# VH-VL binders against MLP-like protein 328 (MLP328), part 2

Target 1, 151 residues: MLP-like protein 328 (MLP328), of Arabidopsis thaliana (Mouse-ear cress) (q9zvf3)
Amino acid sequence: MATSGTYVTEVPLKGSAEKHYKRWRSENHLFPDAIGHHIQGVTIHDGEWDSHGAIKIWNYTCDGKPEVFKERREIDDENMAVTFRGLEGHVMEQLKVYDVIFQFIQKSPDDIICKITMIWEKQNDDMPEPSNYMKFVKSLAADMDDHVLKA

## First folded at step 11 (VH-VL; from v4 with heavy chain W103K Y104W)

Design w3
Fold by ESMFold2, look of step 11:
Structure w3 (fold): chain C 151 residues (1-151), chain A 119 residues (1-119), chain B 107 residues (1-107)
Amino acid sequence: as target 1 above (151 residues)
Amino acid sequence: EVQLVQSGAEVKKPGSSVKVSCKASGGTFRSYAIGWVRQAPGQGLEWMGWIIPIFGTADYAQKFQGRVTITADESTTTAYMELSGLTSDDTAVYYCARYGDYKWGMDVWGQGTTVTVSS
Amino acid sequence: EIVLTQSPDFQSVTPKEKVTITCRASQSISRYLHWYQQKPDQPPKLLIKYASQSFSGVPSRFSGSGSGTDFTLTINGLEAEDAGTYYCHQSSRLPYTFGPGTKVDIK
């Protein structure tokens, strides 16, 4: 299997790209209320909720297992994209590189696409490809859809 | 059931340091944050800092930055808090506590370690 | 750092009466606020997590409410064993902080 790679997928969502982008860019504190079966907590390590370069710690459940993850985010308002760059956590024991980009693209007045790009590199050849993490982040985007629509 | 057992009471001279241990049993150690909280006689609770063992680094309250070191040893499932430059103001009970899976509540507490600094 | 304040500092309460304790944060902490009970010479005990969720084994007379900056712990029908000090604690941003505590005595 490959030692490094890039996964790309698109998740069809409803409503406003700007509202979806705002949720992921600025409102991570709402994730436990919106998708609490996936995300149990998010706390600010450095910066603010909406700061480029902020560091946050996430507590989540992936494949029935609790995990913890520390990331630094990068904000690209021009493209409505936010990048979560992996720093520490269960994911980083498997991967040297784990960067996840969420980009929100308006396709029609009520339809958007969340383009998810995952850039990854394994710690060593014995580690699995991160397909489970791609499935996980896809489910986050899909399950957040209804909460953003109501907002 | 997760349990936290702390090292015994200590009497220290001003200017010295103290290192309190917190042994965890009955669950996974590496994934859950261990926080340290102190309480001076007749006073409230004071958050000192924490460590998530899998991260290997600690975060501290500003008041203790530079004097406190929090570490974790996964092989013995033990967290440590070391406080240096002790004064009589550091006389307190020192607790370790574990943060649970949801919303970061401290759901398991150690029995406390009394540290007395005789000036 | 986020400052938590509590009111009142102290209250002496007749058994079976209602106790209300407030906690206010210096900035929004959404619902990342937890309540602890501490009895004399004991470690604190988690009572309410995430503003309003009762921890396992906590009597139904204890309830929590609030979000943002203003939070309330309510004891509906104080019992003798409820005497002690109650603390709020935020986990929205590091470093975490505690409120100064509210001591509740039985009259």
Scores: ipSAE 0.696, ipTM 0.895, lowest interface PAE 1.6, mean pLDDT 92
Fold by OpenDDE, look of step 11:
Structure w3 (fold): chain C 151 residues (1-151), chain A 119 residues (1-119), chain B 107 residues (1-107)
Amino acid sequence: as target 1 above (151 residues)
Amino acid sequence: EVQLVQSGAEVKKPGSSVKVSCKASGGTFRSYAIGWVRQAPGQGLEWMGWIIPIFGTADYAQKFQGRVTITADESTTTAYMELSGLTSDDTAVYYCARYGDYKWGMDVWGQGTTVTVSS
Amino acid sequence: EIVLTQSPDFQSVTPKEKVTITCRASQSISRYLHWYQQKPDQPPKLLIKYASQSFSGVPSRFSGSGSGTDFTLTINGLEAEDAGTYYCHQSSRLPYTFGPGTKVDIK
């Protein structure tokens, strides 16, 4: 029913917030190896792999369907947060605004949380809410845990 | 099975333009990039640009920026490459190729289109 | 842009011998390096994707290795039908680029 909104969720993870942040900030090229069942490819369109303002294109599978996504990256090292601002792709056919923020917070020496914030606005009233995409990004954060721990 | 079929050979005068088509069949179109690569006689492969149909806009190598236009028609699953300001240096075989959904390799190629530029 | 170089430029090889072709990138491309084979009057064919993954239908004698800036294509036991030119290609950063190619002839 809503035309816009903000989803917020916390995903429990293990280890170091710094290591997880580094993976999402600077090591996107490893994603197809780490979570290949979600991400099948990534390429840099503009900027550097670890640069603020960089543009990247992703090939991924959501709900069993192959999709493409172009995003502009924002980096906040002080808060260990990365922002994916949606520019183009399948999700952007439904949404005018699609911004996903991953923030990593250390809770104890061995436990962290990934706070995920999804800011969205529909292209029009006929489009569905992006709850499936929130589920998707949650799964990305969760499944990356094992790979980060092995590193 | 996915196939790419290109338009026929072209003979052009210097200063003119050429538009080559690439018809895709046997699979999805809008999610997979179509790249264009050319090869001058006896030379190597040269990447020109690509388009992801769902995006609608293309990316080009700097060498061809302002002179090449790549487009895609989802309704006919056809990609196009138009090159203007032709010179003899543009004489080459032009290929379209599909980038796969895994690690962006070009897994399917068209048969190639020979473009000859001569006065 | 990322510049790819190849070595050697040309090889003339006796059948059943081992062939090694190297590709070097001007900067790290992780594993986003692919190998193509092209025979005369034919379009290129994908052999190896993502540095070491064989494409469907490619004979087992073809293999790829490497990561970062240095990559290798190996043909274990060259067959007569393997004559052609081999190109490396990076898809890490736009614009995508090709190596200059390595021509392999059969003695």
Scores: ipSAE 0.869, ipTM 0.938, lowest interface PAE 0.6, mean pLDDT 96

## First folded at step 13 (VH-VL; from w3 with heavy chain G27Y)

Design x7
Fold by ESMFold2, look of step 13:
Structure x7 (fold): chain C 151 residues (1-151), chain A 119 residues (1-119), chain B 107 residues (1-107)
Amino acid sequence: as target 1 above (151 residues)
Amino acid sequence: EVQLVQSGAEVKKPGSSVKVSCKASGYTFRSYAIGWVRQAPGQGLEWMGWIIPIFGTADYAQKFQGRVTITADESTTTAYMELSGLTSDDTAVYYCARYGDYKWGMDVWGQGTTVTVSS
Amino acid sequence: EIVLTQSPDFQSVTPKEKVTITCRASQSISRYLHWYQQKPDQPPKLLIKYASQSFSGVPSRFSGSGSGTDFTLTINGLEAEDAGTYYCHQSSRLPYTFGPGTKVDIK
């Protein structure tokens, strides 16, 4: 099986690409209120909520188990994309590389796509491919949809 | 039952160091942060730093940077706080506390370890 | 580092009356503020998490409110066992910080 790869998927969402992008780019503090069954907490390690290069620590539940994750983000306002680069956490025990890109693309006045790109490399050949984490991040995007629509 | 049990009281000389242990039980140790908080006699609570055991690295309050080392041992489910260069100003009760998985509140506290720095 | 201030420093309150304690942050911390009670010679105890959520086993007379920079802990109908010191604590940004405390005594 592959030791590295790239997963790409699309999540159909409603409303404004700019509003969805703002939520993921700048407003992670709202995630526990919006999708608290997935995300229990987010704290700033370095930088600000809305700064390029900020480091944040996430507390979340994946497949019924609490996990923790530290990431550095990159902001690409021109393409409405934010990249979460994995630094530490449960995911990094399985993966040397774990970068997740969320891009928000307006398709029509009320329809958007969240394009999720996951770039990964296993720690070793015995580790599973990260399909469970792709399913997880798809669920985050889908479940956040209704909260953004109410904004 | 989630429980944090700390090592016993210590009397130390100025200039020495102290290492306090915090043994955790009843939960998945590696996945939850443990913070260290001290309280000098008659004073308020002072956050010293924390560690998330699976990360293996700690973060510290500015005041303690360079003097404190916080570690975790997953095999014994024990966190440690070591403070060096002790002075009488370091006389305090030292607590460990676990951060819960909802909004990072400190939901379980150790019993406290009294450290007295005296000649 | 985010500075938390508390008001008042101290209050002495007749049983059954309402106690109000405020905490103010030097910058927005959203709702990442927690309240702790500490009785003499005991470790602190979590009362309210995430600004307004009561922790398990906490009496209903304790409530919290606020968001951003201004937060309030309320004790509706003070009881004798509520005497102690109350601290706010932020978890929005590392390093975390505590407020200086508010001591509550029974008259």
Scores: ipSAE 0.722, ipTM 0.899, lowest interface PAE 1.4, mean pLDDT 93
Fold by OpenDDE, look of step 14:
Structure x7 (fold): chain C 151 residues (1-151), chain A 119 residues (1-119), chain B 107 residues (1-107)
Amino acid sequence: as target 1 above (151 residues)
Amino acid sequence: EVQLVQSGAEVKKPGSSVKVSCKASGYTFRSYAIGWVRQAPGQGLEWMGWIIPIFGTADYAQKFQGRVTITADESTTTAYMELSGLTSDDTAVYYCARYGDYKWGMDVWGQGTTVTVSS
Amino acid sequence: EIVLTQSPDFQSVTPKEKVTITCRASQSISRYLHWYQQKPDQPPKLLIKYASQSFSGVPSRFSGSGSGTDFTLTINGLEAEDAGTYYCHQSSRLPYTFGPGTKVDIK
């Protein structure tokens, strides 16, 4: 079993990369309404809502369990990439490193991909690999599509 | 049933400390924040701070920074609020409340703990 | 911190009349605004969460609206049991804060 790794996946989405990037960069407050079955709440702990380095706390449901996640945000406008650096929470009990990067790339006028990169390191050898969390974040990206398209 | 049950009324001298407990039951304790709110007689609600048990660290209102300590014991599913350097201005009913799992409303409240500070 | 103000401070209303309470935030809080009802010698009770979502068990006469900085709690047809103090609360940014409250009496 691996003690660390990097998962990479691409989620096909519709519309504009800019709109999707904007949602993840600056419109996190919309997440509970957009994908409430995944995200139940989010608040700013430090910094501004759409600022680089901001710290946010999320309430979410993963595998049917209510969980909490604290992350530090990194913003890369040039590449339309948002990084969630894990600080604390349920996932961080398993993982020492948990960084998730969402990058939005326009492929055609009506089609984009969300490239998701998950960098992880276990707290110890007894912890499981975070494949379930990769599945989770993929579902976030996918399910957000409909809401972004309606906006 | 989700409920919060607080410790009993306290009468304290100025300069002393008070520690109020809040026993939670009926839900996954570690996953939901517990806030502390006080209310002086005839006054409004005042947010003191909160703790998310899984984090183990609390956030406080500036007014109480350095004087209040909020903790959570997952083993007993109990949250605590300790306030030191008490003055008569701290006479109030102190409430604990759970922030729900949907958009951060405080959906469950304790019954309140009256703290009276008098010489 | 985000400062919340409420209007009016006090309102005496005849039963069955419409009651409107406003809450204003010093800066945008999106929809992270909640309304609580408190009766004497009781803890507050959640009425509306996230600006407009009624909490379970709350009578339909209670409704909330607004976003950004301006919010409104409306009671359509005040009942005698609705007497109490109503508080708005923001959970957009720490430290969380309350409005000063609006006392509603029944004439």
Scores: ipSAE 0.706, ipTM 0.900, lowest interface PAE 0.8, mean pLDDT 95

## First folded at step 14 (VH-VL)

Design y3 (from x7 with heavy chain Y102S)
Fold by OpenDDE, look of step 14:
Structure y3 (fold): chain C 151 residues (1-151), chain A 119 residues (1-119), chain B 107 residues (1-107)
Amino acid sequence: as target 1 above (151 residues)
Amino acid sequence: EVQLVQSGAEVKKPGSSVKVSCKASGYTFRSYAIGWVRQAPGQGLEWMGWIIPIFGTADYAQKFQGRVTITADESTTTAYMELSGLTSDDTAVYYCARYGDSKWGMDVWGQGTTVTVSS
Amino acid sequence: EIVLTQSPDFQSVTPKEKVTITCRASQSISRYLHWYQQKPDQPPKLLIKYASQSFSGVPSRFSGSGSGTDFTLTINGLEAEDAGTYYCHQSSRLPYTFGPGTKVDIK
């Protein structure tokens, strides 16, 4: 069993990479309304909502269980990439490193892909690989599509 | 049913400390923040701080920094608020409240604990 | 910290009249503004969450609106049981803060 790794996946989305990037970069406050079945709340622990280095706390449901996640945000406007660097929470009980990168790439005028990169390291050898969390974040990206398109 | 039940009224001398408990039940304790809010007689609500049990660390309003300690015991699903260096200005009703799934609003409150500081 | 102000501080209202309470934030809090009702010798109760969403069990006469910095709580047709103090609260950014409260009496 691997003790660390990097998952990479691409989620096809519609519309504009810019709009999707904007949602993930600067409009996190909309997440509970957009994808409430996944995200129930978000707040700023430090920094501003759309600031690089901001610390946010999320209430979410993963595999039917309420969880909490604290992350430090990194923003890469040049590449339209947002990084969630894990700090604390349920996932961090399993993982020492948990960094999730959402990058939005325009493929055609009406089609984009969200490239999701998950960098992880287990707390110890007894912890499971975070494949379920990869599925979770994929679902976030996918389900956000409809809301972004309607906006 | 989600409930928060607080400890009983306290009468304290100036300079002493008080520790109020908040027993939570009916939900996944470790996953939801517990906030502490106090209200002096005839005054408004004042946010003191909060703790997310799974994090184990609390955040405080600056006014109370260094004088308040908020903790959570997952084994007993109880949150605590300890306030030291009490003065008459600390006479108030102290509330615990859960930040639930209601868009980060405090959806469930304890019944309140009256703390009276007098010589 | 984010400072919340409310207006008015106090108002005495005849039953069935419309009541409007405003809350203003010193900086944008998006929609993370909540309204609480507190009656004497009781803990506060959540009325409106996220600026405009009614909490479970809250009568339809209560409504909230606003975003950014300016918010409003409206009671359409004040009932006698609505007497109390109303507080706005922001949970956008730590430390969280309350408005000073608006006391509503029934004439």
Scores: ipSAE 0.919, ipTM 0.953, lowest interface PAE 0.5, mean pLDDT 97
Fold by ESMFold2, look of step 15:
Structure y3 (fold): chain C 151 residues (1-151), chain A 119 residues (1-119), chain B 107 residues (1-107)
Amino acid sequence: as target 1 above (151 residues)
Amino acid sequence: EVQLVQSGAEVKKPGSSVKVSCKASGYTFRSYAIGWVRQAPGQGLEWMGWIIPIFGTADYAQKFQGRVTITADESTTTAYMELSGLTSDDTAVYYCARYGDSKWGMDVWGQGTTVTVSS
Amino acid sequence: EIVLTQSPDFQSVTPKEKVTITCRASQSISRYLHWYQQKPDQPPKLLIKYASQSFSGVPSRFSGSGSGTDFTLTINGLEAEDAGTYYCHQSSRLPYTFGPGTKVDIK
């Protein structure tokens, strides 16, 4: 019934918000090594690994299905947030708007949260809400936690 | 079985165009990139460009920008590479290859299409 | 665009001996480097993906190593069928590129 919306969730993390932010902001090339069951590859279409406005192409597995996704990156260092703006891919056949914001918040020395905000709009009324993609991105943040902690 | 089968050899005159086809089978065509690579006699491999069919747009090496058009037809699971303004320097074997590896390695190659540009 | 260089250009090697081929990138490509083997008048074949991962069906004598800008393909115990040209290829950023190739001949 809803044709557009915003999902918000928080994922508790360990370590430091700054180290998590660095991973998501600057080190996407490490994702296949860190969470390879979810993210199998990332390549740069335009820009650099750490640049605002970069365009990257991702290969991932969602609900057991291989998918490909092209995104434009926004970087907000003040808030330790990165935005993936959806451009092309399997997800964009269901959604005309798909923007995912990952914000890393240090609430106290040992209390760290990744706040995930997903802004979406369906291609048409027949498309499902993107709850499966929200589950997917939550899992990315949660599973990356152990790798960042070890680094 | 994943296969890429290319169209046959071509002999072309300078200034003309050539369009090479690459028929794919044995996998989900729309979800995997197909790249085009050429090799002049006695020379190395040159990446020309690629297309991910679900994106519907191609990306090209600068060397070929403006002369090459890469397309994909999902209904026939066929990719195409068209090169215009041919010169003798375009005499080469042209390969299509699939990026089946998620780290963008080319795991399956077509048999190659020889294009000879001769007056 | 990322330039890949290879060395040596050519190598003639006695069977059963070790061959090393290097590939150097003009900027970091992390582990997004692949190795291909091409025999005369045949399409290339993928040997090593992602710097060090052996592709399906590739003999264990082939191995790869490296990350960043410096990569090595090693053939431990050359066999007659290994004669050919070896290319590195980066997939870290578009446009993708190949190295110029290393021809290996068996003597």
Scores: ipSAE 0.802, ipTM 0.916, lowest interface PAE 1.0, mean pLDDT 93

Design y5 (from x7 with light chain S30Y)
Fold by OpenDDE, look of step 14:
Structure y5 (fold): chain C 151 residues (1-151), chain A 119 residues (1-119), chain B 107 residues (1-107)
Amino acid sequence: as target 1 above (151 residues)
Amino acid sequence: EVQLVQSGAEVKKPGSSVKVSCKASGYTFRSYAIGWVRQAPGQGLEWMGWIIPIFGTADYAQKFQGRVTITADESTTTAYMELSGLTSDDTAVYYCARYGDYKWGMDVWGQGTTVTVSS
Amino acid sequence: EIVLTQSPDFQSVTPKEKVTITCRASQSIYRYLHWYQQKPDQPPKLLIKYASQSFSGVPSRFSGSGSGTDFTLTINGLEAEDAGTYYCHQSSRLPYTFGPGTKVDIK
């Protein structure tokens, strides 16, 4: 079994890459309303809501279980990419490294893709690969689509 | 049923420390933050800090930084608040409360612990 | 830290009258504002979460509104049992903070 790796996937979305990027970059406060079945809470630990380097705490449900995640945000406006650097939480109990990058790319006037990159390293060899978390973040991107389109 | 049960009243001398416990039950302890709030007699509510048990580390209001320690024991599902260097200004009712899973409201509160500091 | 202010400090109200309490934040907290009711010798109780969502078991006469920096708690038809102190609380940014409270008395 691999001790580290990088997952990459593309999620097809509708509308504007700019709108989706804006949601993930600057509108995290809307997440509980937009995808409440996934995200139940978010708060700022350090920094501002839309600032590079901000630290946020998320309350979410993964595989039917309530979990918490603390991350440091990186913003790349040039590439319309946001990075969640894992710091603490349930996922970090099994992973030493957990970085998730959401990049939004316009493919046609009405179609975009969200390229998700997950960089991970296990805490130890006994920990499972984070395939379930990749599935989770994919679902976040996908389910956000309807809310962004309605905005 | 979600419940928070706090330890009993304390009477302390100036300069001493007090440690209040908050036993949680009825929910997944490690996944929800426990906040500590105090209220001096006739005064308003004052946020002291909180801990998310799975993180193991607490965040504090600046006013109490260096003087308060908030901890959580997952094995006993109990949160603790220790306040040192007590003065008469620390006389208050101390509450623990759970931040719920929807947008961080404190939905369940302990019954409160009265701490009296007097010489 | 985010400073919350409330208005008024005190209200003496006749039963069945409408009560309005305002809470203002020093900076935008979006909708992460909650209202608590506290009666004498009791812990606070959550009334409204996330600006306008009523907590379970809260009478329909209580409602919350607002976003950004200005919020309002409304009691439509004050009951005798509603006497107490009401606090707003923000959970947008650490450290979390409370408003100073608004005491509501019954005439």
Scores: ipSAE 0.906, ipTM 0.949, lowest interface PAE 0.6, mean pLDDT 96
Fold by ESMFold2, look of step 15:
Structure y5 (fold): chain C 151 residues (1-151), chain A 119 residues (1-119), chain B 107 residues (1-107)
Amino acid sequence: as target 1 above (151 residues)
Amino acid sequence: EVQLVQSGAEVKKPGSSVKVSCKASGYTFRSYAIGWVRQAPGQGLEWMGWIIPIFGTADYAQKFQGRVTITADESTTTAYMELSGLTSDDTAVYYCARYGDYKWGMDVWGQGTTVTVSS
Amino acid sequence: EIVLTQSPDFQSVTPKEKVTITCRASQSIYRYLHWYQQKPDQPPKLLIKYASQSFSGVPSRFSGSGSGTDFTLTINGLEAEDAGTYYCHQSSRLPYTFGPGTKVDIK
């Protein structure tokens, strides 16, 4: 079993990479309305909704359990990628490193992918690998697809 | 089922400090924020700060930076608010409240603790 | 910090009238706005969450609306028990803040 690693997955989405990127980069306030069974609330700790280096606190449900998470974001407009760097929360009791990169890539006029990269390190060897969190973030991207298409 | 019970009323002298306790029961203490709100006689509500126990750190309103300390003890499911350098302007009822609503609304409130600062 | 203002400061109303209370934010708080009722010598009680969602056990005469910077609490058919002070509260960004309150008395 690895003590650290990188998971990569791709989620096929429809429409415009720019619209999907904007949702994840700048419009997190819409998540409770769009995917409320996953994300119940988001609040700003520091910065603005759309600023590089902003800190946000998320209230979400993963595997039927309510969790809270504090992250600092990094914005890469050139690559249409946003990174959520884990600071505090339930996940940080298992992991000392938890960074999730969402990158939106236009494949054809109406087809895009969301490339999700999760960089992680366990708190100790007894902790499980974070495959449940990878499944969770993949489902966020997939379930957001229809809401972005309607926007 | 969910309940917040605060410590009793206090009379304090100017320049001293006060520490109010908030005992929580009926829910998973470490996963939900506790906020502190005060109300001076005849005045409105004033947000002081909060703590999410699993984070272990608190956030404060600017007015109280440097004077207030908010902590949480998971073993006793008790939150604390300590205010130092008291003046007569700190005479108020102090409430704790839980953020149990998914959009960060305060759904359960303690009964309040009256703090009177008098020479 | 986000400043919330409320209007009116005070309202003396006859029972069964419609009461309207407004809350304005100094910047967009989207729908992260909550309404509380406080009666004398009691802690506040949550009435409306997330701009327009009734909290459990709240009478149907209470409703909320708005988004962004402008919000309204409506009491459609005021009853004597509704006398008290009403506060708006934002949870869009820390530090959180309250409006100054609107006192509602029975005429």
Scores: ipSAE 0.786, ipTM 0.912, lowest interface PAE 1.1, mean pLDDT 93

